# VHH binders against Flagellar brake protein YcgR (ycgR): the designs that were tried, part 5

Target 1, 263 residues: Flagellar brake protein YcgR (ycgR), of Thauera aminoaromatica (c4kar8)
Amino acid sequence: MAELSTPSPASPAPLDGGRGDELEKFTLRGARQILQLLQDLITHRGLITAHTGGGHSFMTAVLKVDEERGRVVLDPSPDPQANRRALAAPRLTCVTQLDGIRIQFPLVGLGEGQDKGRPALFAPLPAEMLRLQRREFYRLQVPLAHELSCLLKAEDLARKPVEVSARVIDIGAGGVAVVVPTGAAEFVIGGTLPACRLALPDGEPIELDLEVRNLNRQTQRNGTEQLRVGLRFAALPRAADTRIQRYIFKTERALNAKARGGL

## First folded at step 4 (VHH; framework vhh_7n9e_1)

Design c11 (from c01 with S57Y)
Fold by ESMFold2-Fast, scan of step 4:
Structure c11 (fold): chain B 263 residues (1-263), chain A 121 residues (1-121)
Amino acid sequence: as target 1 above (263 residues)
Amino acid sequence: DVQLVESGGGLVQAGGSLRLSCAASGFTFSSYAMYWGRQAPGKGREWVSGISGSGGYTAYASSVKGRFTISRDNAKNTLYLQMNNLKPEDTALYYCAAGEYDFWSGYYDYWGQGTQVTVSS
């Protein structure tokens, strides 16, 4: 099957009706700021989703920043096909979070080799990095121990109703990101999923209407494929909004306390 | 290489109709969701509509829902947008896109050069 590659040198343009100047004020272009942010990603050992185009992505991490050579060193995928797609792509779009703040940056000119005897991917330092510090962009990474799930009301290829239990991987004021088993249902960006049920640790599941905002096929570090679905709260009653915000704040406090005291 | 070529734009009176086409090449068309976006002069890009690879699922921006219909012919590697009851506010450069729209960045993997739609009145 043919793999898509991002056209070079054409740059993608924002497609939502938002102001372009809104993203500009969140864009870092100072060399020192970029180096510091990349170093913070190393310190936090955060996972990065690297988008290679055509809806394909893989999980990686920044292993080190080589300031002398102006390069970033990335952890390759255990899936050889994901690495081949990445090397063939004119550009990687890297997406991650620090303390709930979304961070996104491009990498161009990706190469492969070894770092201290281990396979590695290399790229020049990005010229810019996006750091979104708005309340609606804040995303809490859901602890695995919480086993947070959302029962999605979706449709299969034959347009028959199906219910899919999806693991919630992050949550914010505006939505959730979930992992869907491959082939469980078909999604399209902008599609609506009515009467889905979000299970929070405290109380009854919350019934929500969700809108699909993004789709990414991901190769995990263990080599398995999954579909990551970003979902916006299409309609959020005050009571549901309050419960979701309480969960986010409570979990943030617990995570911050664990960082300080090892809870 | 991936190519997306839009056609079918033009000048039309308010209340009129146009059908846009997008010819795709360089990738396995049926494996990817396809999208229509638009940009009016002096404004940012706006997502208009999306269709799944199978054609079974469609979605629309609230501003066009009920007036526009997205469809695809996988045998011909072609995407369509049927635009009815056009309004002056629909005036924009319309372009097709392939790949995935990122919620936070508003970027698609690929897009065409676009076809101009001008609605008078």
Scores: ipSAE 0.015, ipTM 0.505, lowest interface PAE 7.7, mean pLDDT 80

Design c12 (from c01 with S57R)
Fold by ESMFold2-Fast, scan of step 4:
Structure c12 (fold): chain B 263 residues (1-263), chain A 121 residues (1-121)
Amino acid sequence: as target 1 above (263 residues)
Amino acid sequence: DVQLVESGGGLVQAGGSLRLSCAASGFTFSSYAMYWGRQAPGKGREWVSGISGSGGRTAYASSVKGRFTISRDNAKNTLYLQMNNLKPEDTALYYCAAGEYDFWSGYYDYWGQGTQVTVSS
């Protein structure tokens, strides 16, 4: 008897995952729009996390768009192994954020060489870029000086209740991203963290339920490992929503004022 | 290198049960949350269930909650999915996964080749 073909799993790249149809309205395919977005990433010095698959990623940036050759030039990793993995990967999945908006794009056909005497990675311009322009995806990068924290109620590696004070790195209408030391607590995507407490500069901490939506382990340049946890507001009281929006607006206004002036 | 090998799929009648297994190797199994996902013909990938490294926390998609149970045996580096009260809409390729996940993109760092589950009326 003929054997049934075992279908291969979907590509590791996010845009090739079965959510492509749902994300179609956020996908840019116009050559000018793609070039402009890449140029915006250069202008704003946007850091990019490039996923090579297999639990591996590295930090990069767009150094240059070579429009005449249809290529993007990327900053290589200081880790030679990360560069070897990237070159061997069938594609890179690049993830970044610009003005609080999540941007994702694939790169295929990665090569290495030099740009003006310095090592560089090269790839053809992406045919598509995902730009999530929804209010729930908008994220304010939290200034370090604000010392925003969220007290998470979780479990440690021994299944015992633990409270973790996590630093808030970004915040939006739909949730927060926090960083915790690797091993401080266990998280599972889709799990709920009840009765967490978000501390904003003004007023008492906000008690809220959070849903884990994203987990990303990162090794910092000083060798310390941290876990970045993306958390969605599972149910947000109107008063809490108002306070969060007020904080975001006030902080954006202050940052824009500093950008305009020297103070 | 990392390997995830699923087994236990097959053809079953509506209302029946199946138990899927995922044998993991090449990484410290107990340090990673593990997940089950599925992909039906002509549809995108769907997150089904997750379990923390110790097994202390679990999560389920609303479509399977109360019918499916995720579990793990860290001594054997094995992940399980007990599927009860199966429906025709549960027909899909089931795969296990580990690592980073983003709900919007459906991205996993590691995944297996999958095991086919077919539920007939």
Scores: ipSAE 0.347, ipTM 0.766, lowest interface PAE 2.9, mean pLDDT 81

Design c13 (from c01 with S31D)
Fold by ESMFold2-Fast, scan of step 4:
Structure c13 (fold): chain B 263 residues (1-263), chain A 121 residues (1-121)
Amino acid sequence: as target 1 above (263 residues)
Amino acid sequence: DVQLVESGGGLVQAGGSLRLSCAASGFTFSDYAMYWGRQAPGKGREWVSGISGSGGSTAYASSVKGRFTISRDNAKNTLYLQMNNLKPEDTALYYCAAGEYDFWSGYYDYWGQGTQVTVSS
């Protein structure tokens, strides 16, 4: 009997093939469900990261669903190069969150034109949308007012140690997503960043090892590129896990109270 | 017009070695992290190794760490995988990949056609 090559928690496993069955239960294929979810993204003004290939992405939003023509209308990037990359891409992978639930869908056959006299991107309605409702996939969007940061220990382009203060944009039980300026440090999927420091609003910074899971380039409105880095907690101490969970719960509760109270 | 073309696969006995190459074109090679993945018969694709744009940072799956070495030659736009102490479990089609990776989608921007590695006893 051979030992099964079980993917290490530190090793990203492709979701094509072997995980398709696991994702099937979270995949929406009904036309009404897809239309409703797209409409929910419009209503909540959900920001979408559209991955265009070549390590590039841009920020967009669904502006309108054109049921008669069977297409979605998207907000174009203010960066013309990002729009050219998107139009040249065989597929966009669109990723967003709604109430902490990850939503992902493909767009194929992107075109450009006008909507109500303004530039717009158009794509056929997606045939499927992924809605990950599991607790382990939940991510809290970090309020900008909290100024959460993570001090990353990485290497620069000259292979020398560097410390980078990265803004935390989302956080969950399993990790954080951060943004850094492009060129600030080099990252590789599966690489480990030892002894990083996560600063929460209360208490001392948490020292932890982080594994790089996702890398996405984004072009900002000022033309500056930034890198979005998804990081998994490796061997999280119990006290740190408790503090992170309390921060998530407290912040979610406060955001829900603010929304309901109109403050 | 991104192209990735793998070569160097073949049949080897357990304990043997192979060196795989991936010729890349159509993008600025040194700006991108590069990856090797593999797909064994009847199984999904598995991430094997990665290397940063400068070559300064590398990562390996636990199953290959200490046996495989990833490297790159940015002047030649070529990615390499040196495979030592090969095991029957390493039998797979090996793919070169470039661009971003999203763990949840399992998607890289670009994949090559693959090169077959078969390890016999």
Scores: ipSAE 0.441, ipTM 0.810, lowest interface PAE 2.2, mean pLDDT 82

Design c14 (from c01 with A59Y)
Fold by ESMFold2-Fast, scan of step 4:
Structure c14 (fold): chain B 263 residues (1-263), chain A 121 residues (1-121)
Amino acid sequence: as target 1 above (263 residues)
Amino acid sequence: DVQLVESGGGLVQAGGSLRLSCAASGFTFSSYAMYWGRQAPGKGREWVSGISGSGGSTYYASSVKGRFTISRDNAKNTLYLQMNNLKPEDTALYYCAAGEYDFWSGYYDYWGQGTQVTVSS
């Protein structure tokens, strides 16, 4: 029976609006704005999750910005296979947070070399960066001890209705990310899942409609494959929104208190 | 050795119709959801439509709902997009994709080079 310690959840999947216009107002396209944001990531030593597609990602950081050559310098993965996947990928999708603000940007044309005698990855400056400055884009990493779940109503490959209990790995005002075993159900970007049930620690499950926004396959350390599904709240009753916000605030406060108690 | 090859684009007058095709090879086509995306000149990439591996479920961006129809022929490994009542705003490079989608990067597990659709006023 399952008594295995689960590693920390993977970093949040990239956001996909499915509606480019809705996110355009949060998109930085000015060269100076992009340079400043990248420099802020360096200053704050922000860790970046770089998604290479196919459910693969690795942890990196911006080491420097070469403004004269229009390039960013990234810390390579200690895993050579992750670096090979990154170099072979047509694009990297980079996701990070700065003071709770979600930042996402693409990198195209990744190369490898050396910076100051150390292995490094190089890419042209991104043409755009997404900076989500609103409360509704904040994502709380759900502590594993909370065992939050969402019962999804979906279909299998034969179009038969199935119910899948999915573990919630992050949650925000706008949605949740969940993990399910690969093959448990079929998910399609833009698909709607009606009458799903989100279980929070206090009270009855919240019934809500979800829209599929992101899909990423991930291989766990034990060799099993799972699917990470990003889900948007299609509509929330005010009472449900209040309960979700209360859970987020309470959990954030507890995590902050635990971190401060460590010293 | 995955390949996606789009065809069927061209110049059409507003109110006209086009049917796009995407020929897929090198993977188990019926096991993947398939997508149409587009990129207009000087604009970001946009998800247009998606279809389940079986073809039983279809989804559309609000801007095209009611005008476009996505379909697939799993025996022929081919994806289609029937575009009706085309508007100048539909002018874009249209590409098909399989697997994961991220509209910001335009990244998919597998994607094609695209076919140009130009709608004149």
Scores: ipSAE 0.310, ipTM 0.741, lowest interface PAE 3.2, mean pLDDT 80

Design c16 (from c01 with Y101W)
Fold by ESMFold2-Fast, scan of step 4:
Structure c16 (fold): chain B 263 residues (1-263), chain A 121 residues (1-121)
Amino acid sequence: as target 1 above (263 residues)
Amino acid sequence: DVQLVESGGGLVQAGGSLRLSCAASGFTFSSYAMYWGRQAPGKGREWVSGISGSGGSTAYASSVKGRFTISRDNAKNTLYLQMNNLKPEDTALYYCAAGEWDFWSGYYDYWGQGTQVTVSS
């Protein structure tokens, strides 16, 4: 890993006594605002990644807001083990995106039961929700048709060098999230992957250094498990930053055009 | 201003234990993931452990898994690292940091000045 105290264009800025204040201005605590945002997630069929702790998550969705009982109804995982982990967790951290805006909220006191004869998970309405419109929090969900990949230079479970072609599932100003088959390589949070190659449409792959920021074993809607790896751009050349930003903006514009009425 | 103040380091024999503390101020502690990193003499810095804002998620470097335990007390704005079965290879300056956990790109916002851990054989 690069020297953690050494500043770089891609390094995180020190907190300025106001990072909590910055998050506060994006934090919704009004009951009506929370209800409206949850309803917007239902209307737009937003998929949610629910982090259950221990590096595990599963994909879910808000099915219903039960305002009378003060609770939210979630789609359970088809994997019973993912549901057991969720029910055992003291807190779920739910992350999703709506129209390019990152939304994050906690759920505490998860229970299980049935809604209209179908299995469901229930939780009290969250006391707060984050709605982040800042560039550094924006994540473009990469269209499958773009076939974006990143060739990772990592180590396998025996600590031998290995190259893994990973599918890029989202991309932002600060990095990418990729999907790696379980067992293909070992990743360590804070570890550096040098000279990786990010394949964007329109040009040669970009060679860059990536830092592992998070690891999550994600149970998909079909019950299949994938390892999701969050990677930060450790040393991003300005030309590469420009190409990445151009890709993000062009893809977002194309997706917005489709949403407004289709082709 | 953000302040992260590490303490609890010292000289210990191989096989011994130490508990490190990190006192945080100047930000909403429970809204941030917290991390421990270290820098060994003559080596680059490496990540050791992380814990989400709620404490519901933890992660460890393979070199310390099973020996170290990260925890936090959000009421006291304090992060801990319980280090057991210490090895000479654990000798390093240990730092705490605050950052994003569940964000795919995540990043550390600030690292403290560190506390020295020396493990003799």
Scores: ipSAE 0.000, ipTM 0.141, lowest interface PAE 14.6, mean pLDDT 77

Design c18 (from c01 with S105E)
Fold by ESMFold2-Fast, scan of step 4:
Structure c18 (fold): chain B 263 residues (1-263), chain A 121 residues (1-121)
Amino acid sequence: as target 1 above (263 residues)
Amino acid sequence: DVQLVESGGGLVQAGGSLRLSCAASGFTFSSYAMYWGRQAPGKGREWVSGISGSGGSTAYASSVKGRFTISRDNAKNTLYLQMNNLKPEDTALYYCAAGEYDFWEGYYDYWGQGTQVTVSS
């Protein structure tokens, strides 16, 4: 039992206490709200990045909410090592998106077993969930068909300049998230990447200075490992901001029209 | 299991210097960016500095830039923070950290127990 154990000094915790207070207004603590949000994630087949600590994560999904036992049922990773890390972790930090809104919640006390004859991971229902709806946190999931890329100017493991073409997985007013193969380049949170080039479907690539905001090693559902890099637009010229906003708006409108059958 | 153990703190006079060390174990140290954070009495926690896995890239909070230097020795699995021209406002518990910030920043996966730095005026 956790109550009988001395807390590990390696346990995750907020570094900025003032940020905790700022995020409180976006925190859901009502049991009904939490159950509804988890059910919405199931209904929309939302993919979840589950962070297990040490920069490791894997992709999962909520399969079911077991209200009688007060548990969520999660899809295990195809990578046995990722599942072992998850089971050993003091907590998982789960990050996902629903209709462009970022959602984050902790899971504590992860176990393994079966649900209807299939392997599953189980955890108690989270006591809180973050639901962030701010312009700077809004992210459009980039359709795979758009093949958006960002040419990053970074350093490799030998400290040599390299250019890495990274796939853009989401985009917002404040930045992009990209994926790169683990080991292709090195990043540090707070570091700057000058003169990167963001390719949008129409027109010339946009030259941008990017700041590294988050790093996450992610085991994909097919078992391959990638590095997800969150990047903030440092100084964004008005023309570039306009092009990015137009892309987001047009893509969102097209996706909404497709979902409504073109009506 | 990941372990981070800080050392090198102490009492020092304004204008003085200290070198903090963080001994890391339980993970492939050279594959991870490492960080120093601090928490002053009566204040929130603050990110101080970061260094990439190879040591090729570094980043600093504006409050310490030019005074502090982060470095690492991957052969020894050790992270360092050289602190020069210390000010009373640098008084804090200093933590070594590994892992990631989430998108809302300020969350580390792992941190140590900390080492106390007290700067007298």
Scores: ipSAE 0.391, ipTM 0.778, lowest interface PAE 2.4, mean pLDDT 81

Design c21 (from s23 with W53D)
Fold by ESMFold2-Fast, scan of step 4:
Structure c21 (fold): chain B 263 residues (1-263), chain A 121 residues (1-121)
Amino acid sequence: as target 1 above (263 residues)
Amino acid sequence: DVQLVESGGGLVQAGGSLRLSCAASGFTFSSYAMYWGRQAPGKGREWVSGISDSGGSTAYASSVKGRFTISRDNAKNTLYLQMNNLKPEDTALYYCAAGEYDFWSGYYDYWGQGTQVTVSS
């Protein structure tokens, strides 16, 4: 009997059962809903992080929706290498935020061309978009004025201890995302960073253990590269959890007051 | 086309050892962090180990720390998992994986077909 060919690897692996069910109620699949959300991103000039795989991403924006051709037009990176990675990628995972709401969607079949005489990237309209308003998925974008930082205790390429001061770019109930200089330390998903120090605007730094959950080398709109590291709170003492939640709540209230014509 | 092909699985008695290999093609292997995951019958997928693109950083699940060693050979585009002091609870289909965490799938960009490891008590 001739053996059947070994199946090729599946593109993405299926979700863990409980997680997939939770996300379904936040998934938009209606063509009109998807078009409206993309138009909202254009109207609000929303910045998008497009993940190209291999731990790489670049900053983009939706410039236009071409309904007749069923495609979106994206702002290319000023870094030609970032654009080459995007074009070579089988899929882009696009992540953005609009008024505190996390929005995420896939793009498949990216191409290049011109829009109004300028270079542009094109992709078919996504079949689905995720729009998360639930608090457990909420990430507060940290105001730059707060100067929120986390001192990471990591290792260099020679496995020697190094301390890296990283800027906190977002924070939620389950963790933080930070920016580190490329090459400052080496990280791997699942790695534990013990006794790191999170500096909130008031009070003493919080000592906590962090687990690396994602890594991304992101090309910014000015062409510079940043290493972005997503870190999960491994075990939070009640006092630390209370301080973090208080910071998030107070900052949300201040931002909401500003949006309603305060400050 | 991206391919990840695992090998080295088999049947082994408790306390024994196996070395898994993953041959990678269709992408720049040296630019990607690599991972081993496993799925036991009736259980969800479990992350086992990770290694950075240079090989300078490694991480392990608590259940395998001290018994398993992940390594890579970027010149050969090959990922390895040395498994020592195997236990019946290590019985699973072992997959190698590449790329970043995919929020939609909850796992990495690319997964191999897997290689079966069975540990008898």
Scores: ipSAE 0.013, ipTM 0.479, lowest interface PAE 7.2, mean pLDDT 80

Design c22 (from c01 with G56D)
Fold by ESMFold2-Fast, scan of step 4:
Structure c22 (fold): chain B 263 residues (1-263), chain A 121 residues (1-121)
Amino acid sequence: as target 1 above (263 residues)
Amino acid sequence: DVQLVESGGGLVQAGGSLRLSCAASGFTFSSYAMYWGRQAPGKGREWVSGISGSGDSTAYASSVKGRFTISRDNAKNTLYLQMNNLKPEDTALYYCAAGEYDFWSGYYDYWGQGTQVTVSS
């Protein structure tokens, strides 16, 4: 079950729920390594979820690295409220993926201005970046064309059972992230959603018990809000694990082939 | 202006009980999931329990399941934590929080300043 924790204020903050000692071997602190990783995120047009505190986040991207001034330039949210929350926050926790590997880093001292005549956010280069290479941290971004969904069994605001068809936005060995319309159902961190149905392209939906691991309202780049729900697989059957792995592998291979063919 | 004010902490012997309260104002209480967290001296904050806006769904950390009960009174805008069979390891500052908890960022939308619970052995 869930042993959730937050970083101590006085200690170097582990970004992954208090596992600082477990994560040190995945932490990059070299200036060149950090610059290279940020440049890789730019090259691959990696979308970043920037957490401003307490479940508020927005979608951004690194637009450039300004090595002369020692800072990153970020794409602001189209939602002015999200940008105001970001500027008021003591730090941003930035989460993204590169080749399915989770990348995580803090930004402190966020400011606003313009880059080439367009609004931009600026922050000093991070002193550290986390690059998690373990299998359980690998996440495949699900192509929109796959229309992958998970039918969630939850409760609505009137305490009645409701089935919510949620779009799956990423999937890994340990769980899925889904998006649901705001107000469609109640969720609570650590709650269990029994007998949910994950639809994969190659067969019958997989029936799974899911545990809610995180919740955030996220302002997308187009300004719309969505509720993003992170869900852990509970008691995953071997056959289901195999099907999920096969889907991830096949989709990754197809995406890599498309990228090479598109050149 | 959102406010969360915890009360009910104190000194208790191992095996004893305490009931914590959290008075909420400045938002539509019944629309938010509510949480209890705690922080022991020299340690990071730990999620303890959560309850949905309606009060029908609850969740507990493994360390407290079966001993603690979270509840809410939406008519009074008040969150409760009934703590039974307290252990020295439960000694911590207990705070309530509203909104969303992100495991990766470790923050809540809103939280109170906390109430101290000390369990003697």
Scores: ipSAE 0.006, ipTM 0.411, lowest interface PAE 9.7, mean pLDDT 78

